# Miniprotein binders against b1l550, part 6

Target 1, 279 residues: b1l550
Amino acid sequence: MRLPEELLERARDIHSEAPSHRIKLDRVGSFGLKVPVEFKGFLLLAEADVWVSLPEGRRGVDLSRQVEAIYELSNPPKDPFSLCREAAISLLEKLNYADSSGVSIRFDAPLQDGESLKYYGVEISSIASDEIINKIRVEILGMTACPCTAELIRAYKSSEIAATHTQRSLGILEVSTKAEHPDPDKLASIIERAMSSPLRTYTKRPDEGGLVIRSLSNARLAEDVVREMIHLFLEEFGHLPEDTHILAAVRSMESVHMHDIYAERSFSLDEIRKEISSH

## First folded at step 3 (miniprotein)

Design q3
Fold by ESMFold2-Fast, scan of step 3:
Structure q3 (fold): chain B 279 residues (1-279), chain A 82 residues (1-82)
Amino acid sequence: as target 1 above (279 residues)
Amino acid sequence: DPVEEAKLYFEWAKILIDRAEKLLEKGDVEKAAELYKFALEILEWALELAIRAGNEELIKEIKEEIERVKKLIEELEKKLKG
């Protein structure tokens, strides 16, 4: 039911009033919005969160302006990076009492895989204030094989055939930077190249056997995968600002355990360069 | 793409300039100067994008704003140092 517009115009502006308690809020906004985006030629339905900071002297945020901002910029559908950045900037323009604004967009990104598609997870955000900070998180499944069990079996059997357990491993790269968002396909590629082998959506028996053999021949600890991801990241994205922050992580869903193995490293580009060059 | 991106960064710089002006009205000269300096960095990036795009009108408009902001920063820095 819609109230008469004249009544709405004459009502008190509740949002502009003083709050019951003079407390700042860091994020107030609209979460879980469905927005269409165009990613590398694919039309996708993404999920978006939009927010602004709320000063201690103001009771509420105009949520309708937040929704309008992102929907106006999403019609027609555009790439999610431009949408994220433009919406964050637009929110500060429209809501001048806010000290900061943010937009997050989440979607499953298609990646061509032979005759089929596979998907990896992407979450991007832009946080605008006196500066803009762009964040991206990419998660993709790959395969790892245990080198410790391989060596034990080789020694026991006196055989050159590598036999060990394999498992799905989730690779994670998260980047926070003042530069533009890194290309998620490149981040996904880095993760897959660091693994024992990539996973496929569709395989025939000969291809499946080849994948397993490759994985066994390239056995890697979770720790090995994280170090390789960092090395490959620096080769591809070492040009980013020195205060760029990266999280590289692997979660190995160990087939011989009831629990997972996890390895991670967080660092800034300045920090890692000093560490690597320390000798 | 470069034209739209140049316009976006130019608009962002204008928002930062407006916020800096409000800080000056409240007497926060130091924070205003800091925000104007940041706006200048954004304007310089917008100018680079406008040059790549070959949009002469936008290049001229951004250059004029850069010069205005530079003069303002100089005035505020003199005030802060005495």
Scores: ipSAE 0.000, ipTM 0.244, lowest interface PAE 16.7, mean pLDDT 81

Design q4
Fold by ESMFold2-Fast, scan of step 3:
Structure q4 (fold): chain B 279 residues (1-279), chain A 82 residues (1-82)
Amino acid sequence: as target 1 above (279 residues)
Amino acid sequence: DPVEEAKKYFERAKYLIDLAEFLLELGDVEWAAELYKIALEALEEALEIAIEAGNEELIKEIKEEIERVKKLIEELEKKLKG
């Protein structure tokens, strides 16, 4: 049964009221929504954030319309890239007071690992205003081995035998572009190839030994990994618009320390090309 | 056309209900309940427009769906608390 009309007449439209202070807000929305997505043949439950800008003269946002925008586009489940872009556009169409809108979708992406699966983190965003900016962040664990300790041991023994500490390292690639989102599997591949070796979900003793030997034979500093990631990225994605912005980073969970080592570089394609071509 | 407008809100609610059912199958009871609540808002909007349009068949159909969804919300909230 519908509420009486006189009750509705007396109720305040709080969201349309003037705020306590005339301050514009950059992002107001519904965060932590669960949405189904289809990713490379898998049905996954992803987490989504949806938001819009709020002008200084308006107290609040219509949250129901934000949720409608993403959920209307989620049935049947579709790829998260199309969902992200389409929902961001829909938010601006539904909420006419907003200057900009955004959608972020996060999930763990399955990746074939022999007879098993491993997972890497993906966060996809689309921000709509006068134009659409697409952003993707990929995080995957790999292994690094310290070349400094390896060299000290090799010098001490006066032999080719290398011994050093190994540790888990988290590789990160983040891309912001006016073009379509880069393929996250390719970004994950770049990160793994930059590492001393990839990690596996399951391994037997001979495979484990091989992984460790590969890591020791390919010892790399966090700084080395970041530079290699950038090099490999340029080979794969150098065709993107020159104003494409990239963050390459690695966080090494040092097995000999209570703290982590972190290395990163942010750059535009235009910036890095000029740097590499000059000496 | 008020009848066509009411049907649009009703279709919107049906879509949200289908999505809530999908989330229940995935085991996310909390967000399914929230999605049913949003669907209920769309059903109530559809009902208001249908009443203004004077379509008795549509009014009846929407009212029946509102009662069904309200019952589902109560059942899910009971599960979430124990």
Scores: ipSAE 0.000, ipTM 0.275, lowest interface PAE 17.0, mean pLDDT 82

Design q5
Fold by ESMFold2-Fast, scan of step 3:
Structure q5 (fold): chain B 279 residues (1-279), chain A 82 residues (1-82)
Amino acid sequence: as target 1 above (279 residues)
Amino acid sequence: DPVEEAKEYFEFAKMLIDFAEELLEKGDVERAAEMYKYALEFLERALEIAIEAGNEELIKEIKEEIERVKKLIEELEKKLKG
């Protein structure tokens, strides 16, 4: 069934009216749309937000054109990076009253881990205006262990104590750049390598004791993990434009019910290189 | 205006149904089924709003479309699993 032309015309008339107050709005659009994407050979159900800026002289945005833009470009499903960029550009072209447009796409990315799969969180966006800014956020769980706790366990040689003093930790890397989106698998790899040990999915032969032992052998504070993530990021992605902005963070979850530890650093590539070079 | 809001969700659903029909013409049954499922979500939201608004004609139209889309989804899922 097609949309009646009369109904579309009526909607356009309403949205083109003058508003009660001449105030610009930064982001107006459709949020929480379900959209299929193809990521590294997997068909995934992603969640998308699409939006445009609204000028002070216009009452509303054409929501149906926003939804059309992303769904036309998602048919057939394509990689979420191309979809994000193409939809942002298409929105700005189709909605000529807008100064800027944006698209965000969120999904859980599968990552091969031997015979099994594990998942990590990905959110990508493209914001179009006079230029395009691409953003990506990757979140993945791993293990951390305090160096002080590791030393105590080595002194007492107790595996029972070890299990209570390793923590699940969430590693976060967020990148904003005028270049193409960084590969999320590489960002996830940086996070996992910075931690004491990655988390694995075991389907046939669990080796949970091995993870605990590895974590203790590579004991790191949340602060250590953030610094290592930044170091590894610079080795892998130091070629990005100098105004590329990065957030590196770790949230270490408790082993007993108290509170979480959080460590974070935001920086541009230019800023961090100057800081590192001074030492 | 809840009647206008219900109509907007209904129109969004119709647009997704058009995309699903295009996918079926291309032989992409899996993606068509996914698009019909998205359309069903929009139709169900439109129905909730239309009921609150008390628009009997709109309620009837949306309910008819929900039943049609549900049957299509069932048919396509049988093809995918059969």
Scores: ipSAE 0.000, ipTM 0.164, lowest interface PAE 17.9, mean pLDDT 80

Design q6
Fold by ESMFold2-Fast, scan of step 3:
Structure q6 (fold): chain B 279 residues (1-279), chain A 82 residues (1-82)
Amino acid sequence: as target 1 above (279 residues)
Amino acid sequence: DPVEEAKIYFEYAKFLIDMAEILLEKGDVEDAAEWYKEALELLEYALEIAIEAGNEELIKEIKEEIERVKKLIEELEKKLKG
């Protein structure tokens, strides 16, 4: 039930009032909004967060105006990158007291996997102020296999294979740049190529054997996967601005342990290039 | 999966309803009515898919929302006519 219009017209504007304490807030907004997006021919329902900075002299933000800003741009559904960037800009235009704004959009991206689809996680952001910074995070599951198993097989030169130590691993690539968002399919491809083998959403029994054999032939530690992801990233995206910041990480869900193994590296494009060239 | 397809269109219709409500709170009655009408089209489409899929719970939810939105459109059209 809506409140009568005359009652709403009499309401005090609480947001424009002085706060209890003169403290600036970095992010105030509407989180967990559901918005339709069009991604590479697919209609998806994405989850969005919108926010602005709040100055020390203002009690609150107009949350309904934030929601309106992104909703107006979401019908008809558009690509989530344009939506993210345009909504961040719109938030600053509509909420003139803010000195920065941001939008984050999360969805599960479909990838063709033979005759079926598999999904990987995508989160994109645009943060607007005097400049616009675009961020993308891609997460995809793959498989890793212990190099010790491969070495044992090599040492004994046997076709007899004992139980293998394979496990699911989550690969993560996060990119922050002043350029446009990198293509998430390419980031997902880098992660999968760095792993021992990809995982499938739908697997028939013959395909399961193939994945295991592929993993055994391409055994890699989490540390190996992170280094390979960085190498492959530089081959594909080395043209991005030098101040582009990257996080490469792997979380291995060890089948023989009660805990996970984690490896990561954060770097700027300039930093990593100098490091590699010094060797 | 037809059930998942129906759910996607149902959620999309709910998004359009949310925007219609924001517009209505701003006093933008004509635009609100148009967003509600688009939502109604998507709700009816979602209902067709839900019926084909045989999901009784989803059919009931969509039918209730269709009835609610139809009444809202009638009320807003009366306001616009005056």
Scores: ipSAE 0.220, ipTM 0.702, lowest interface PAE 5.5, mean pLDDT 83
Fold by OpenDDE base, second read of step 5:
Structure q6 (fold): chain B 279 residues (1-279), chain A 82 residues (1-82)
Amino acid sequence: as target 1 above (279 residues)
Amino acid sequence: DPVEEAKIYFEYAKFLIDMAEILLEKGDVEDAAEWYKEALELLEYALEIAIEAGNEELIKEIKEEIERVKKLIEELEKKLKG
């Protein structure tokens, strides 16, 4: 039903009104939108957040224009990296009162695991202002073996191979850069390689045993995993700008305890290079 | 080295067996049986690798342990059904 033109003319543009309190807001937008993206030949339904800044003299944001901006760019589906960047720029163009915008897209990324697929979590973001900052967060599960328990068992049994308990661990890499988004598969690979072993979607029992043995041969503390992640990241992505910011973290879900172990390091490339060179 | 790999699986199986024995001592027969079954699977895999490697001594040792563990599982299953 088209509202009578007269009613539309009488309706206040509430969003353009002066607010009761003249305060700028950093982010106003729509969260949890569903958008299709193309990733490695897969069509995926992703969740998206879109936002802009709101000046002190404007009561509200035109949310419909925000949603339109990302939906227009999502048809036909495109890669999430381009979608984030283009949408962030489009938001600033469409909402001229905003001095900054942002887009985040979240989905489970498929990763080939032999003849099967496993998934890791991805969040791709772009923030636009006078410059564009690209952010990517990758989360993937792996397996860790505890070196402490291994050592105790070794001491007790004097065996060549020390058995130890294994646990699932979530590895996290978050990268913020003025460069293009880093390759999420490479980031996932770094996390998996930093752990005692990767997880497999489908393992035959012998394969499972093999994973356990590999883990035992590469027993690592959560702290070790984080350090290894950083090391591998520097080898693969050391070419990124020096002001690139990284978060490396691990959450180990302990099998013998009710609590999790967590370790993290936040750093810039410049900072960590100086730290390593000083040792 | 296939021989080393077989030894690794063999030693890990022995560890599981030791854990099963501890569980038995505590009266946890059902859990012990599960651990013995897992150990048996590892022993069988170790045996396969050892056979491929052609190590007769290791094959013999693993086979003997398989027979021992199978008997233990049978005894425990009888206890659980009775």
Scores: ipSAE 0.000, ipTM 0.195, lowest interface PAE 13.1, mean pLDDT 83

Design q7
Fold by ESMFold2-Fast, scan of step 3:
Structure q7 (fold): chain B 279 residues (1-279), chain A 82 residues (1-82)
Amino acid sequence: as target 1 above (279 residues)
Amino acid sequence: DPVEEAKKYFEMAKWLIDVAEYFLEKGDVEIAAEYYKLALEMLEDALEIAIEAGNEELIKEIKEEIERVKKLIEELEKKLKG
C-alpha cells in the first residue's frame, strides 16, 4: 500500500530546499525494508537497504519513491540478484539528482544437510553510477580444530577433550565485481571445503562425534583455512575480471578462551595471480 | 633434543590447564576436572622427559604444577560428590 499523495507532494517540496550546510552525502535512503524474494525455489522474506547519493545543494532524498521502486520490482517475488541490479538502475532513473545508487539485500539461504536444512548468510548489493559494481558476501558456520590439539588428542585418545576443543568458526567470502554476482551456493561450498568440517544445524550430541572426528582428521589453523579458501576460490572463479576484489576471512570462536582467532586476506585477482606466479 | 621435547609436553599441559580453568570459570566442574586429569598425565610425561634431560629448573617448574593440579583435582572431586 502506497503513501497518500498529499504527504508525498509535501515531502518533495521540503527535500528540494537548500540545506543548512552545503555538504554532499554518500548514502541516503530507506534501510531495513522487508521484501519477498525467490531463491532457488524458496520464498524468503529478505531485508533490503536502498540509497542514493545526495548533492550538496539539496536538502533531502525522495524516500517514498525509493520504497515504491523496490516494491514494484518485488511483486511478484523474483531472484534477489535481478531485484538488486534492477532496483539500483531504477533509483538512478527516478532520482536524477543522484550521482550513484545502491541496493543491498540480506537473507539466510537454505542449504540441504542430509535430511535437514541448514542456513548460511547472504548479502548481495549492486551499486550503480557510470558502471555497475556487484558485491556478494557469504558467511557460513563450520568447525575447526587446531593441528596441535589433534596431535595431542591422538596421543591421549580422549574423545571428551576432542569434543570440547572443536570450535565453531565463521567463514567469510566477499566478492566485488563488474561481472554478475557469483553463485552463493558455490561460495558456501568453498568455505565448507576449506574448513575442518561443516556445521550441521540440527546436530544432536550423538551426531557430534562424527563432526569431531572429521575435524580432527582435517585439522586446520585459521591461517590454513583462509589460504585454502583463496586456493579453492581461484579454481572456481579465476575467470572473473582481473579487477575483481575478494575478501577471504575466518573467525574462530574459541571454546577454550574468551577471545576469538581471526585471519583475513583482501586482494584483487590481478594482485593474487602476480603474487602466486612470483613464488 | 629431550629438553625441547619436555618443554613441548609442558606447554601442552599448560594449555590443558588453561582449558580446565576456562570451564571452571564457566561453572562446568565435571569438564574442568577431566581436563585437569589429562593435564596431570601430560605433566607426568613431561617430568619423566625433563628428569632424563637433566634440566633442574624445568624439573622444579613441572613438579610445582603437578602439585597444584593434584590439589585442584581433589577439590573438584569433593564438589562433584556433594
Scores: ipSAE 0.000, ipTM 0.126, lowest interface PAE 20.2, mean pLDDT 78

Design t1
Fold by ESMFold2-Fast, scan of step 3:
Structure t1 (fold): chain B 279 residues (1-279), chain A 83 residues (1-83)
Amino acid sequence: as target 1 above (279 residues)
Amino acid sequence: SPEERVKRLIELALLLAKFAILLARRGDLEKAVRLLEIAVKWLARAVELSKEHNLPELLEKVRELLKEAEELLKKAEELLKKE
């Protein structure tokens, strides 16, 4: 049953009322919205969260205006980075009581893999307050091979290519900057290059053998992968503002353990350059 | 490409100008001035890139946008002086 719109004129404006307790809320919004985006020639279904800060004197937010802010900008589908930035600004325009706004958009990005596609995870956000901060997180699976077991096998039997265990590892790069979002394909490339080898959608036996040999000849600890990711990131994105913050991490799904191995480093560009130059 | 890079600087500068106008309307002139300073800097960078890569159509457009951003910055600075 659809109620008459005239009832809206008679009903109390709950959102503008004083709350039971005068407490500010940091994030109030519409989460899990499904929005179409255009990414590098692909029409993808993304998931979005939109939010604003809520002042201590206001009971609630106008949720319909939040949904309007992102949906008006998502039709026709557009690039998710522009959508993210523009929606965050639009939220502050539509909800004038808010001190800050934010938008997060998540999707699986296609990446060319021979004549097929593979996918990696992307989450972007834009947070607007007295400045605009753009964040991007990229996650992609790769392969790592254990150098410790490789060294033991090499010592036991003389072979150039030592036998060792291999496993899937999840590489993570997260960037927070006042500049434009970094290109996620370049972040994914950095992660894959830091691994022992990339993963493929499918392989034939000769190609599969080649990937295994590549991994074995390029054995890396989780710690090695994180350091290499940071090195490669600085080569590609060292031009970003000095206050740019980065998280580099890897989670190795160890094939010989019941648990995972995890390594990470968070830093600002200013911080890491001072550290590298101090010797 | 250089052309795409210039277009991106223009897009980002326009977004900053839009946000600065919103902040100014809310009375936050200090923040508006800071954002407009950044927008002017990015448009000046876009002018130099357009010169370096011989992009006359974009150069003309960026110069006009830079002039508009500088005028807007000057206006915001004057309002800030009035407190």
Scores: ipSAE 0.000, ipTM 0.338, lowest interface PAE 12.1, mean pLDDT 82

Design t12
Fold by ESMFold2-Fast, scan of step 3:
Structure t12 (fold): chain B 279 residues (1-279), chain A 83 residues (1-83)
Amino acid sequence: as target 1 above (279 residues)
Amino acid sequence: SPEERVKELIEKALELAKEAIELAREGDLEEAVRLLWEAVLLLIEAVYLSKEHNLPELLRKVFELLLEAIELLRKAKELLKKE
């Protein structure tokens, strides 16, 4: 269905008009779009944001072209990394007034956990201008055990295996690179290996006891987890371009307090290699 | 109206999903997957229109249907792989 020619001729083209104030906008677009993606053999409903820069002389963005760009590329569903990159490039090509474009896609990634599934958070983006920058953020819950309380109880009880409080901790790895997005499953694996133990969707009593014992035997400060995450990241992804930027962080949801403990480190590969080699 | 367009997209998507279920029962999983994907696309368009025109009641309904359609598509693709 089309509108009559007479109405189309009479209607103003609002988007191409001069704005009330000649101010450039950095990001204008459609946010919170639902888009199907295929990830590691799973068909998932992801949430997408698409945007472009808007020059000072133009009142608005053609939102229909933004939506067309991502949906045309999502049929059939494809991997979210290719969709993210291709949609960002397509936006820049379809909206000739834009100096830059971006696409962000968020979803919960399934991970096999025995006979069940567990999920971790993934957010990816691609920003296109004179070059393309790819960003990925992975968040996964794990378990940490407090070494300080463990030491106090060990001293008091004269026990080799110390008791301590355990808590859920959120591990975060964020990577920004000119190369392709890193594999999120590998990032999730790095985070889990850095923790005292991973979390499970389902455990039997004997398996649950094993996880608790592992956690208690591998007590770690949030600071310890961040350092181990960085070490493991360099082992797996040290081949990325030197200007790749990484954020490694842990938020420990302290079971004995009303507040959390947080530790983080941001670095480029160039920076961290020089720091490590100077010691 | 935008409300009428969203309802039209929902109706068409439901018809495609019903046809896909019948085809799957008859063993035509390839065609079932194709029709379920078409239903998903129509529901995505409905989500966009519902957001653009601020229709929160329809948006909630369309979103629920979209999640159901995606789950059906996932199951159909999984069955197709096992053939």
Scores: ipSAE 0.000, ipTM 0.129, lowest interface PAE 18.9, mean pLDDT 80

Design t13
Fold by ESMFold2-Fast, scan of step 3:
Structure t13 (fold): chain B 279 residues (1-279), chain A 83 residues (1-83)
Amino acid sequence: as target 1 above (279 residues)
Amino acid sequence: SPEERVKELIEKALELAKEAIELAREGDLIEAVYLLIEAVRLLAEAVELSKEHNLPELLEKVIRLLFEAWELLLKALELLKKE
């Protein structure tokens, strides 16, 4: 139901009033908006959050202008990276009391995997102030296999092929940079290459068997996967600005325990290069 | 208990391996390979559980069973490759 004009006018006046307490707020906005985006030829329904900083002397933000900012840019649908950056800039133009603005867009990205199509999680953001910081987080499921059990079985039979338990693991790469968002397909590829094997949703039973056998032959601890992800990331994206920040993490959904195993490392490109060179 | 969980994994793996052998005899090599892969997976889980909870007698048994299941899987894959 639409509100009467009188109520809409009063709401705008209230937002410009002095607050009960003179406290700055970092993020105020519209969260959980549904926006269409075009990603590599696919029309997807994404979820977006839009926000601005709120100064200590202002009671509230103009939410209608936030919705206008992203809506105007999402029709017709465009790529989520351009939408994210352009909407963040537009928010500062429309809401002149704000010192900073941000936009976050989340969607499941399609990825061709042999005869199947699978999805991996993507969350991007752009935070605008006197500069723009772009952030991307990619999450994809894969398989890991314990090398301890593999080594024991290999030793028993003096075999080149090892057997061990396998489990689903969630690989995570998060990048924050002043440059453009890294290609999420390349980040997903890094995660999958670092794991014992990628997880596939195939209808062919032999393909599933190949994944298990491949995983058993390429056993890696969660700690090994994180280190390999960092190594592969530096090979692919070492050209990014030195102040680029990266989080590499793996959450192993351990089948033999009631709890998960988690390994992570956060770093800047400058920091990791100094660490590697000092060793 | 951890011991009970290991025994359950062993029983499930042995049933899958038995079904796989029968399917292979009937010419259903693809289904047989799938069941043997699952049997190997369950036995590998049993090995890790036995190690973690210090169950040495079960660990020895599970490792032998895992190896036997692995050999059956390799044989089934070789037969499938030839078809």
Scores: ipSAE 0.000, ipTM 0.165, lowest interface PAE 19.6, mean pLDDT 79

Design t14
Fold by ESMFold2-Fast, scan of step 3:
Structure t14 (fold): chain B 279 residues (1-279), chain A 83 residues (1-83)
Amino acid sequence: as target 1 above (279 residues)
Amino acid sequence: SPEERVKELIEKALELAKEAIELAREGDLEEAVELLREAVWLLFEAVLLSIEHNLPELLFKVMELLIEARELLKKAEELLKKE
């Protein structure tokens, strides 16, 4: 069952009408679409936003064409990076009045850890105009341990196992580039390696003890984690274009405080290299 | 009902996949690929309906079948390419 063609034609006429005010809009589209994607052998349900720019002389966008663009490309399900890029291009081609288009896709990515699985957050986007800008944001939980308390305890009597408070910390890496999207598993790995220890979905008691001891022996401030994330990022992805923009951040859910600690740094590859070489 | 529609889509997709396999055995790879694409489309529709109407049991089953149908389609496309 579908609407008569005459009614659909009237809807198209409405969108092409002059607006009450001649003002350009930057993003107009369909947000919160559910889209199946294939990620590294897993079929996942992702959430997608699609949009286009709207010129000052046009009243509205054809929302049905936006939905068609992404769903046509998502059947059969494909990797979310190709879907994101191809849908952004398709939107711009299908909606000839638009100067730019964009697609954002969010999902929880499975990560193999021995025989167990854990999940981390991924959000990717592609914005198309006369060029394509690809963005990716990865968020993963890890553990940090306070070095200040550890040093205080050591001042009294030496211990083979340092005592200090530990907490869950959320690590964030966001990359905006003209190159292809970086591999999110590598971004997640960078975040985990920068932490005092990774977290796991399942551990046995002996493994739990090892994780805690690892964290205590590798105590790091949120500030330390952000600096290490940047260092590791440059080692793995320093080959990206110089105008690539990165956000590195950590939110530490402090176990001994009612508030969180947050540290971040935004930079371009060109900026950070000059800064490091000047020191 | 939405549940009946999902089951109908699954049944039709499985029949198309079965027919496609027989066509592939007989060397009719182009027709087999077309039928597998239709089967994948029907299973995709079933996924969307299962999400829309909150049918988690059917959703997991349909997603598994969709993965299997996609792999079968990829193999049929590879065989067609080699001709």
Scores: ipSAE 0.000, ipTM 0.218, lowest interface PAE 15.9, mean pLDDT 80

